# Ledger of designs, part 187: VH-VL binders against q9nrl2r1430to1533

Target 1, 104 residues: q9nrl2r1430to1533
Amino acid sequence: GGVHELSAFEQLVVELVRHDDSWPFLKLVSKIQVPDYYDIIKKPIALNIIREKVNKCEYKLASEFIDDIELMFSNCFEYNPRNTSEAKAGTRLQAFFHIQAQKL

## First folded at step 10 (VH-VL)

Design w90 (framework fv_nezutatug)
Fold by ESMFold2-Fast, scan of step 10:
Structure w90 (fold): chain C 104 residues (1-104), chain A 122 residues (1-122), chain B 107 residues (1-107)
Amino acid sequence: as target 1 above (104 residues)
Amino acid sequence: QVQLQESGPGLVKPSQTLSLTCTVSGGSIDSGYSWHWIRQHPGKGLEWIGSIYYSGRTDYNPSLKSLVTISADTSKNQFSLKLSSVTAADTAVYYCARGPYRSDHHYYMDVWGQGTTVTVSS
Amino acid sequence: DIQMTQSPSSVSASVGDRVTITCKASQSISSYVAWYQQKPGKAPEPLIYSASYLYSGVPSRFSGSGSGTDFTLTISSLQPEDFATYYCQQANSFPLTFGQGTKLEIK
């Protein structure tokens, strides 16, 4: 919520999208190509969905925005084993997010 | 049913690059499975080399990371292994295999090729 | 890397015997273990996934159990076609690792 918060959310999402480790998070996992993903992950989310929610002013509080991004990382670690390329990218991007989120 | 078939040279000289191809029939490599290379040295056990996923992402055994490349050609329904700077220690039977990308983070091989023997010798 | 250690390295048994092969992981891998059978000159064939689930077409005399670090493959009534080497594999983390194998010789 609020104009200042929306500007900060937009800036942070853009930084996440531009990060080298964003590739597993840009779009939802395909149901056709990975059918078992949706048996495990009950609340799928990706950066394109979060960005759309920011643009539509759907986050009223910084905590709601942070919760959606943390859900995205939680889904990654739940589905992908620790030593996969996806999990390693998620670990690095989450660390970057935690630093940037201190500004929210 | 899905079948996998390895192909490549039976003899490779030391310091050269070993190139193997796995041809998949009865299923698409761009469906939600993992595709693996495993090798077996004479009289020894199995060693996982690496994998490629439908997304095109790869994972490699750290013991081989600087030497190995796995790639996919979806138009030919094939995935391939390149192992650079081979030595006599790379003499092995090489298998390609499919792993279902199942719930509960299971990575195991439910379909295997017949294997192709590679000898590294001068 | 997670090391998988099989015991015994080889075993001789008679047709009709109950045979057990054990596999120990160097750290907890939950239930993410598969078992494979390899006959001489052939590719490995999957027997069991997730410690205890049989693949379709695998005879019911094969069973698996265990969780954490200790896993067992059991053949309840050994048949002549069971002469083979058996491998466990952990599927919990990369790199994927196999046990060294257990060679089953029929007495």
Scores: ipSAE 0.005, ipTM 0.624, lowest interface PAE 10.4, mean pLDDT 86

Design w91 (framework fv_nezutatug)
Fold by ESMFold2-Fast, scan of step 10:
Structure w91 (fold): chain C 104 residues (1-104), chain A 122 residues (1-122), chain B 107 residues (1-107)
Amino acid sequence: as target 1 above (104 residues)
Amino acid sequence: QVQLQESGPGLVKPSQTLSLTCTVSGGSIDSGYSWHWIRQHPGKGLEWIGSIYYSGRTDYNPSLKSLVTISADTSKNQFSLKLSSVTAADTAVYYCARGPYRSDLHYYMDVWGQGTTVTVSS
Amino acid sequence: DIQMTQSPSSVSASVGDRVTITCKASQSISSYVAWYQQKPGKAPEPLIYSASYLYSGVPSRFSGSGSGTDFTLTISSLQPEDFATYYCQQANSFPLTFGQGTKLEIK
């Protein structure tokens, strides 16, 4: 059923949130603190938004869940130069995600 | 520019296995995309067969689930369809397609191959 | 399976006409609808995703609307290159399903 897939998405999001490199991804980037972010990034997303979508059963296909996680990483690499702490954290967390996503 | 190209036998006999390959150029299949097989029966609409993700996960149309296998070869940048025990009803144009890894486009097939015609006859 | 039913199955129109094609889902699919254009002998080309968003490069005369079960594709001022078959697709649940198609023909 759908309950098994929801459990898998929730478990994976919890593991991502608990990872040491999740700090750039926990919530949406503040427009006040980073005023040019929304001029560059047109599809902002974060782990708290993804988790809410999982809890509300908004992902109809597993691919949509994976898609939102990949969008989150794509936004990170688009906005942040590769030598930044944010980009380095994103690279490590994305590798962790790819390993965990094999369970889906 | 990402391009997809189908290849296969054109003619298959009833009860045999149909094997088709999609070659992807201008982009990698080893990323967050979904990769699809769709077919179109003569004079009819489109039927989704199944998909494979970069994770190796597959999803199949339940009407075909016991007969379909989709696999990927990332070293060749290809994904393939095998359809077992074909009948005349499997005569169709077969397309491969990509769904982007962005949440607003996934499973909306943004890039399509040109299609390959498969005829099942004795 | 979610059934997608298009109306009409065919329509004849002239250049400059406003054309409306509808698509009805057998159950609610929120806004998870795409529209495709297919010309004879060619693969489908994407027009619209998530009911109302236009793909890059698609002319602004195309628009989509709807939510739940009822969706509409509109061409505000028909051009010669728009004569084709149009398909809707739901992306809400497996299996992914398409409408039967609407053939747009020269009057």
Scores: ipSAE 0.000, ipTM 0.546, lowest interface PAE 16.2, mean pLDDT 84

Design w92 (framework fv_nezutatug)
Fold by ESMFold2-Fast, scan of step 10:
Structure w92 (fold): chain C 104 residues (1-104), chain A 122 residues (1-122), chain B 107 residues (1-107)
Amino acid sequence: as target 1 above (104 residues)
Amino acid sequence: QVQLQESGPGLVKPSQTLSLTCTVSGGSIDSGYSWHWIRQHPGKGLEWIGSIYYSGRTDYNPSLKSLVTISADTSKNQFSLKLSSVTAADTAVYYCARGPYRSDSHYYMDVWGQGTTVTVSS
Amino acid sequence: DIQMTQSPSSVSASVGDRVTITCKASQSISSYVAWYQQKPGKAPEPLIYSASYLYSGVPSRFSGSGSGTDFTLTISSLQPEDFATYYCQQANSFPLTFGQGTKLEIK
């Protein structure tokens, strides 16, 4: 609901973007840089897309917002092996998100 | 601070293979970055040769594709270029460079080595 | 391949001058252009990415603009250390391609 939810989602996205471990998630994975990514990941998403959805008031429920953030992490772990810098960043950022999401 | 340093022979004979190595310090090549080889012919502009990613994926300039191999050795924190069947046209300064984070932006090179001069001559 | 064409090939200017360098792509590259500065005997140094964003440590007198096929690099008040060759690079598609360079010379 309303203005309060929009403010909360925007604040959380801003905190995620500012986090040191946000780098794998800021924008969609480049097809040029990673040609096979879109063969493996069927529902790509990134923080810039989530932020745009927040700004356009496209999240009707907090659960929809949380689902998109969790999809972003799920995609990271599906594509990237556990020992990669992306997976390690995803693990730390996801833990940070879970703590911050308690405020929603 | 991340630094890149090229090394390899300064003189290569025509028809032989040019081998160059880029040693990375202050950061790991097993990070979310892309790692590139670029060359500059005497008195001319820059030509992108190819790249390798943390994942082991490689991309090559189509004009050089049959002649180029780029590989990485994460244990030594190095990535290397092999260019086969060289000619005088391959005489250039060769640079290694780091690209941006995988999901941050398209390929803009933010850290460059100092360059190594390669002359192809008999 | 996307061809990047810079204009002018060389420009002579004085300290304090406003200098504009143009880069034209042979097809649309959205905002995916970077600008580099290269001094004689040195590697290129990054200035700008995604057409308009300055790298950390780059002086604010440098600015970039443009989208699609036409891009500009502007130096608002030229300093002695700015005399160098400038290159644009498209980052839209492989192979990555550079402009031929613009040499900025002392008048």
Scores: ipSAE 0.000, ipTM 0.554, lowest interface PAE 13.5, mean pLDDT 85

Design w93 (framework fv_nezutatug)
Fold by ESMFold2-Fast, scan of step 10:
Structure w93 (fold): chain C 104 residues (1-104), chain A 122 residues (1-122), chain B 107 residues (1-107)
Amino acid sequence: as target 1 above (104 residues)
Amino acid sequence: QVQLQESGPGLVKPSQTLSLTCTVSGGSIDSGYSWHWIRQHPGKGLEWIGSIYYSGRTDYNPSLKSLVTISADTSKNQFSLKLSSVTAADTAVYYCARGPYRSDEHYYMDVWGQGTTVTVSS
Amino acid sequence: DIQMTQSPSSVSASVGDRVTITCKASQSISSYVAWYQQKPGKAPEPLIYSASYLYSGVPSRFSGSGSGTDFTLTISSLQPEDFATYYCQQANSFPLTFGQGTKLEIK
C-alpha cells in the first residue's frame, strides 16, 4: 500500500458517495430510527466511516479496503429483503463498485 | 423509480378535519426512509408539517402538534395526514415527500408528490 | 425555531449570467442546508444537500457553499430552464424550516 493506492481509494469512495444508489450507505444506521438493525447486524459500516479510514491511512492493502466495501453491501443484503429499494440500490451500487475496483 | 401521489378532498369546511393520503409506488414505506408532509400557502413559501418513520415514530411541527396526526398503512403502501379544526389559514397546496434514509444529518426531501390543492371555505 | 432568510427576494438575469442567491440562518446550523428549485405549478426538486453536495442528476453549473449561518447557491452560467423560485432549508433541528424563496426572472 502506497500513496498512489490511498489516492485511488479516495477517488473510488468519492465516486460511490456521488452515485445515485449511495443513499442507504452514506452513514451508519440510526439506533433510534431503526432499533432492530443492531440486533441483526454485528459489524456495521458506512461510506463515511470508510472514507475516514482512507483519510487516516488505515488501509494498508487494497484487499482491506475492498473487504470493508463488501461488508457494507453484505450488511445491506442481510438486513433488507431482496425486493426492497435498499437491496436494489445495493445491487446496482455493488455492480458499479466491481467495475471501478478493477482499477485497484 | 419511486413516485408519490397525494389524494384527498379539494374543499373542506372550517372546523372540520382535513384528511389526505399519500400513495407510494416503486418503493416501500416499510423501509429506512422518512416520509413527510409539507404545505405551501398561496403565494408563499414552504412549511414542514411533520414526518413518520417505518418504526411508527412521528415528528410534528410544534405550531401544529395538537392538531396534526400522521399515520402509515404498510399493507397499502400509504401514509396519511389528518389536520383537525381547519381554518382559512390552512388553505394551501399539500405535498408528500420522501426524506433521508436512516440519517438525521441530511434532512432534505429527494422525492415529492405533485401536490394537491386544499381550499378551506364554507 | 431557526429562521431562514433569503436574499434577494427576486433577481432578474439573462441567459449566460452568473447568479448568486444567499441564505442566512438565525443561529449556527453547521452545514445542514439543502437547496430546492421550484417551477410554476410543480413540486420543488432537490438541488443541493449538506450545503455543497449536488443531488444526483443536477447540472454542474449549480454549486453551494457556506457554513455556520451564511450560505450561497451559485449558478455559473444561467440556462433558460433555470428560471424558477429557489428555496433553502435548514436540517439542523426540528421543525425543519425553509427560506421565503428567491424568484429568478428573465431580464
Scores: ipSAE 0.000, ipTM 0.571, lowest interface PAE 12.1, mean pLDDT 86

Design w94 (framework fv_nezutatug)
Fold by ESMFold2-Fast, scan of step 10:
Structure w94 (fold): chain C 104 residues (1-104), chain A 122 residues (1-122), chain B 107 residues (1-107)
Amino acid sequence: as target 1 above (104 residues)
Amino acid sequence: QVQLQESGPGLVKPSQTLSLTCTVSGGSIDSGYSWHWIRQHPGKGLEWIGSIYYSGRTDYNPSLKSLVTISADTSKNQFSLKLSSVTAADTAVYYCARGPYRSDWDYYMDVWGQGTTVTVSS
Amino acid sequence: DIQMTQSPSSVSASVGDRVTITCKASQSISSYVAWYQQKPGKAPEPLIYSASYLYSGVPSRFSGSGSGTDFTLTISSLQPEDFATYYCQQANSFPLTFGQGTKLEIK
């Protein structure tokens, strides 16, 4: 992972955060509001954590960055039933991510 | 880039257990992806065998009824297929593949191994 | 199990032609279909997911459409490297199932 790769990761994370469908992914799910979430989801992650990792230069390979983004979507679909607003937002944001990730 | 590579015996005798391993490089199996086994009989189409997720969840093709087991070894970054009581009908090219996990939908495979040929013969 | 039926089983075409391959599911799968290209001796490669989204690096001459039970893969202007076998796959539920394949060959 070089400086140019980090710039690309930061730009993509900013695009994801700005997307209308990012709301389920901005921060970790609240244990108070959703108490069974952490019983089901063993590797929780969110855009604020991914952005922090980008800023700290913790991704050495593009595949590591992509894996964390895909884990975030995978967690959404594992926890949320198909027809929920969360799952629908995740489906649209993931499709957007796949198009943008072609540039990586 | 994520790459998958199958390895196994190539030749197995009828009634024995077929054991295949998929080695993953450029990414971790202990991640949000699903990991799949697919096979293809000579000159025929594709058949999904089953999958494993990082949580240990497995899903199997019901047509293989108790004959299939998929497991993962995160320390080696590998996942494996065991198919018991094989017959000549199990002769095929076996592929491992990566797919995103989605609750009850959109299971497509985006990265495939090159395939390994398995012949079941006495 | 959801059965996927492709038509035609084979198609002969020339470079520059528009080619259309169809896939029919035995029950509704919403938009959860993927398309793959396979060349002899090689693993399948993804082309399209969720009926219409082009996979990374796939040329724009490939497009997908459809929902429910009827799906279409279109190649707008056939190139020499496109002669291959094409498979649809329902991605809606387990067990995952594939169409029987459509062989695209030179006319």
Scores: ipSAE 0.006, ipTM 0.631, lowest interface PAE 10.7, mean pLDDT 87

Design w95 (framework fv_nezutatug)
Fold by ESMFold2-Fast, scan of step 10:
Structure w95 (fold): chain C 104 residues (1-104), chain A 122 residues (1-122), chain B 107 residues (1-107)
Amino acid sequence: as target 1 above (104 residues)
Amino acid sequence: QVQLQESGPGLVKPSQTLSLTCTVSGGSIDSGYSWHWIRQHPGKGLEWIGSIYYSGRTDYNPSLKSLVTISADTSKNQFSLKLSSVTAADTAVYYCARGPYRSDWSYYMDVWGQGTTVTVSS
Amino acid sequence: DIQMTQSPSSVSASVGDRVTITCKASQSISSYVAWYQQKPGKAPEPLIYSASYLYSGVPSRFSGSGSGTDFTLTISSLQPEDFATYYCQQANSFPLTFGQGTKLEIK
């Protein structure tokens, strides 16, 4: 990754955070509010963690960044039934991500 | 970019266990994807065998469920197929493939290995 | 167990032709259909997901449509590299199932 690549990751994360459908993904699911989440989801991740990794230059390849975003969506779809508001938001946000990720 | 490569024996004897491995490069199996095995009998169409998810969950074709095991080794970035008690009917080209996991259940395969030919004969 | 039936089983066409391949599901699968292209001796390559969305790099002459039980793949102006076998796949439920394939041959 070059400097321009890191800037692209930051820009894309900001666009995801600002999207109307980002609400299920902004922060890690609360263990207190959803106690069974971490029994089902073994690799939790959220946009705030991904953004922190971008800011610390922890992604060396675009594929590593894309994998973390896709992990976030996979966790959503694994935990939430497909007809839930969370799953529907995830489907729309993932489609938006795929369009934007073509620039990486 | 992301590439999948099948490996295993080209010839297996009836009643033995077929073991195939898929090696993933350019990406990690320890990510948000599902990983699939598909086969194609000579001159015929495609048959889905099963899948394993990043979470360790497996799904198998009911027609093969008692005979098939899929496992993953994240340290080697590989996932594997074991098919027990093979017969001549298991002669096919075997493919491994990657699929995104989606809430709308669009289980499709966006990256495929080149395939490995398996012949079951005595 | 959702059965996918393709028609025709084979079609002969010339470069520049418009070709349509159909796929019918034995029960409603909403838009959860993918299409693949396979050339002899090669692995299938993805063309379309969710009935109508093209994968990155797939030429715009390919298009998909349909919902429920009836789906179509259209090639608007056939090119020499398009002669191949095409498969539909239902992505709605396990087990995942494919159509029997449509072989596109030179007329």
Scores: ipSAE 0.012, ipTM 0.665, lowest interface PAE 8.4, mean pLDDT 87

Design w96 (framework fv_nezutatug)
Fold by ESMFold2-Fast, scan of step 10:
Structure w96 (fold): chain C 104 residues (1-104), chain A 122 residues (1-122), chain B 107 residues (1-107)
Amino acid sequence: as target 1 above (104 residues)
Amino acid sequence: QVQLQESGPGLVKPSQTLSLTCTVSGGSIDSGYSWHWIRQHPGKGLEWIGSIYYSGRTDYNPSLKSLVTISADTSKNQFSLKLSSVTAADTAVYYCARGPYRSDWGYYMDVWGQGTTVTVSS
Amino acid sequence: DIQMTQSPSSVSASVGDRVTITCKASQSISSYVAWYQQKPGKAPEPLIYSASYLYSGVPSRFSGSGSGTDFTLTISSLQPEDFATYYCQQANSFPLTFGQGTKLEIK
């Protein structure tokens, strides 16, 4: 990880946030709206948290950044059945991420 | 590069518990993947034993469910298999593997350990 | 449990040949199939996932197709390093299950 890699992470997070399928991932899941989420998901994460970690230079390796993005998608697929709008959005956004991540 | 390495005893006596550990390097077991145990009996095909998700959720092959426990130790970046009451039928090469999950491709294993040979014999 | 059956169980072929291996699921599994290559004494390596997606680094001579219950792995022009055992796996539901394997041998 360096300043050069941090710039690439920032660009990728911005591209993910702007994607039409980012809506399930922008912020942590609400306990009020989804009461059982935190009983099932033990390592919650969202794009706003990942962006904050990028801004604080907490990612020393590209693999650490990729791991956090993959954790976010894994949480989505564990909680949401595959026929849900959340899971479908996650599938499309993850495919987009994999294409963009090849540049890291 | 993520690498997985199996370790454990090569010889186990019938009725004892087989204990195997998978050490993960180049990535974290906490990172949102599923982590699997697969075995291969001599001269035969592959049998899925079970998996643990980064959340701690476990899934076991129903044929082995009463005999199998899979656990994770995040401090050591390891996950482990315990198979109780072993018999000669449990003689196999045991593999650990990483699985990416997505709703569009389901469960497959993208990175495998080299395998460790376990013989159950008196 | 979903049973996966491969055909043929063994095939003998020459370098340059087109080889086709078929896998049948006992229940419809949509596109949830992966294919693996295993060489003697080595761990399996992924080739194909989601029935037709080529895993990173796998040569383009490998291709997968199929949906529902019938799936096919094709090697368009066999190379010496392709002689191995091939396994299909249903990726749809637990327990995960594999085909019995197809051994690809030199003619």
Scores: ipSAE 0.012, ipTM 0.685, lowest interface PAE 8.3, mean pLDDT 88

Design w97 (framework fv_nezutatug)
Fold by ESMFold2-Fast, scan of step 10:
Structure w97 (fold): chain C 104 residues (1-104), chain A 122 residues (1-122), chain B 107 residues (1-107)
Amino acid sequence: as target 1 above (104 residues)
Amino acid sequence: QVQLQESGPGLVKPSQTLSLTCTVSGGSIDSGYSWHWIRQHPGKGLEWIGSIYYSGRTDYNPSLKSLVTISADTSKNQFSLKLSSVTAADTAVYYCARGPYRSDWYYYMDVWGQGTTVTVSS
Amino acid sequence: DIQMTQSPSSVSASVGDRVTITCKASQSISSYVAWYQQKPGKAPEPLIYSASYLYSGVPSRFSGSGSGTDFTLTISSLQPEDFATYYCQQANSFPLTFGQGTKLEIK
């Protein structure tokens, strides 16, 4: 841990939120709009939840933070067929994350 | 650094069930990665057995599907392989591996255990 | 299942040589191929993912290319530590499948 590490998580989450391809990931998927999502995805997560965990100092290791971000992408690719706009946005945002995560 | 370690019996009798466990350290199996079992027969190449995801989804090699079960125990940070009705053809080195996060749709295996040798013999 | 066929099955080379190993998929797999290096008695180590991208820490003398059905792994200037067996793997569809391996031996 440490203050610099927590600041790095916050900055990275802010950069992800501001990315053009963040739209599928900003908030939890609506059961009303996507009725079968929670039948398939057993560990839902989104950027707003990850940011709250950062702010509450719940990540003790960089690996825990990275694992939650990767969970978010894994959920996207598990639920959404490869050629969907959601999967394509996830692909681009994940690549952006991997470049930025090198700073962690 | 994430590390994987296989454990299980070195000798198994024909017709019995082979049980192997992979212990993960430095990272959580409940993390959005895919977790794989691969084996290597003596003097031969690699054969993918199957995988499990944090969602509980499993994918099995169709040639083994009726005989294989992969499960995860998040409380122990372990995932396990069971092969039923083993024969001499199941003699191999068994590896566990993690699917890496640098993937578009499918996972490549970026962290591997050291492997555990299993001999099926009476 | 997608069959992965490597060529050659074995190759003998000297330190400093350029070595090329090929891998052919029975169906198009786009760029979803990885390459692994395995030394005797050890687990495979990842070298390349998505046909051409090196994993962190892999020496720049390794390179990969190809798309569709035909892929190559090249070692531009062979070093003593490179003598090993090399495997390609398709990641396009389940079941995941590996090539039969190419054993790189000292000449």
Scores: ipSAE 0.007, ipTM 0.630, lowest interface PAE 10.1, mean pLDDT 86

Design w98 (framework fv_nezutatug)
Fold by ESMFold2-Fast, scan of step 10:
Structure w98 (fold): chain C 104 residues (1-104), chain A 122 residues (1-122), chain B 107 residues (1-107)
Amino acid sequence: as target 1 above (104 residues)
Amino acid sequence: QVQLQESGPGLVKPSQTLSLTCTVSGGSIDSGYSWHWIRQHPGKGLEWIGSIYYSGRTDYNPSLKSLVTISADTSKNQFSLKLSSVTAADTAVYYCARGPYRSDWPYYMDVWGQGTTVTVSS
Amino acid sequence: DIQMTQSPSSVSASVGDRVTITCKASQSISSYVAWYQQKPGKAPEPLIYSASYLYSGVPSRFSGSGSGTDFTLTISSLQPEDFATYYCQQANSFPLTFGQGTKLEIK
């Protein structure tokens, strides 16, 4: 736990945010633009929320941080059909995350 | 992996205040999640007591509102239930549970404590 | 308060059976229903949210359906570990309310 793990989480979130495929994940899905999203996805999350949780020291274990990132990808694949640009971006970003998460 | 654990006295006398604490591990109560108290009377179904959010906002079952207080202690990663003026009708198994990430979303309980039995008897 | 009424109160079944449990809300709750499984001496475990979506790790033999006031939980091929009490919960309005439970027992 502690400061060492928190620094690692912050670095990983920054790497995810900077990735070309992060665009579907930067902010919560807009209810105005996608009105049925919140009827389907009951545990919405995005990188800006995860980053805020890291900054507030809300993750006590690496597994909690990883669970929130995996929830974000799971929501993407649940809502978006496989052939969408969102699902394709999610697939690539998740693969990148799995490689980077080995550092944790 | 988030885990919740209830603690408190197993026996309370009528007219006293019941105090229970839920200790959260593997996650922070200072997150966007809602934190709930639910009870189950012997041989009966489940009754929602109330909830608290990281903002300090509380929601209570109207049938218990004048008797119930829920509070949080973020330094200990705990949230607590106080039920005043208890009677034999408050005999139940008490559970703490986690609800959704934000207070404005539908409340489905995805993580539950194991429950603690409380008997109200002289 | 929204009252949730389950039917039947108890059902006896054998391994391999198809079991159906129903839940009726006293007023429309859209799809805001969850289902929980509770084994004796244990806490409830979530099965289904928003009427039809399975929680991660829940076996595919469980399914939920319904909208408005009438909801159904189905177990397509009953397994020994499925003998338990099942509860529905509405999440449409405060206070949150649960059904009285349906006990699924061995025939």
Scores: ipSAE 0.000, ipTM 0.541, lowest interface PAE 17.5, mean pLDDT 85

Design w99 (framework fv_nezutatug)
Fold by ESMFold2-Fast, scan of step 10:
Structure w99 (fold): chain C 104 residues (1-104), chain A 122 residues (1-122), chain B 107 residues (1-107)
Amino acid sequence: as target 1 above (104 residues)
Amino acid sequence: QVQLQESGPGLVKPSQTLSLTCTVSGGSIDSGYSWHWIRQHPGKGLEWIGSIYYSGRTDYNPSLKSLVTISADTSKNQFSLKLSSVTAADTAVYYCARGPYRSDWTYYMDVWGQGTTVTVSS
Amino acid sequence: DIQMTQSPSSVSASVGDRVTITCKASQSISSYVAWYQQKPGKAPEPLIYSASYLYSGVPSRFSGSGSGTDFTLTISSLQPEDFATYYCQQANSFPLTFGQGTKLEIK
């Protein structure tokens, strides 16, 4: 990553955070509220963690940034059945991400 | 830029095991993507063989019964196909491909290898 | 298994023509369809996902539509580089299945 890529990552994360369907993805799932989540999901991630990685310049390539975003969506679909509000939000936000990611 | 490369072209004898490897560069197989094997028989359409996820979960085309195994080696950033007891019907171009999300949703293959030709002949 | 039936199997057209390729699923798949373009000796390349969204870099003359069981890929003004074989794929359920392909040939 160059400075142009870092700026683009920051813009994309902000767009995702501001999207109406970002609510399942803003922070890590609570172990207290969802005790079986971490038994099923072995690589948890959320937008706040991805944003921190962007701010610390931990993404050297656009592919690494995209990989973390896609991991976040994959975790959502693995844990949440298709008919849940979480899964429906994830489907819409992922489609939005794919359109925005064309800028990378 | 993510790129996929299948193992080279090959000849396999009937009844033996076909073994192919896909090497991934520019991205990690240990991220939230699904990784697929697809084949194309001469002059025919595309047939999905199966997939593997970062979790180690595999899904196989039921038409291949228990003849297929897909595995991943995260240390080498590779995933592999083994197809046992091959016949002339397994002669095809074999592709590896990446799916951007879980296959039981709305996934599609956005990155493909160039393909490797496999001929089953004595 | 969900069967994907493409029509026509082949079509001959001239540069500048509007071309429509149809794909029919044996059962409802909502909008979970992708379209691919394959040129001779090359791997398939993605064109459309989720029935109507263009992949990055795909020219706007390509469009997809449909829901349920009936889907179409349209090329509004055919260009020389568009002569290829086109495939639909359902992404609703396993096993993933492709249509048999439509070969687009120069008239």
Scores: ipSAE 0.012, ipTM 0.659, lowest interface PAE 8.2, mean pLDDT 86

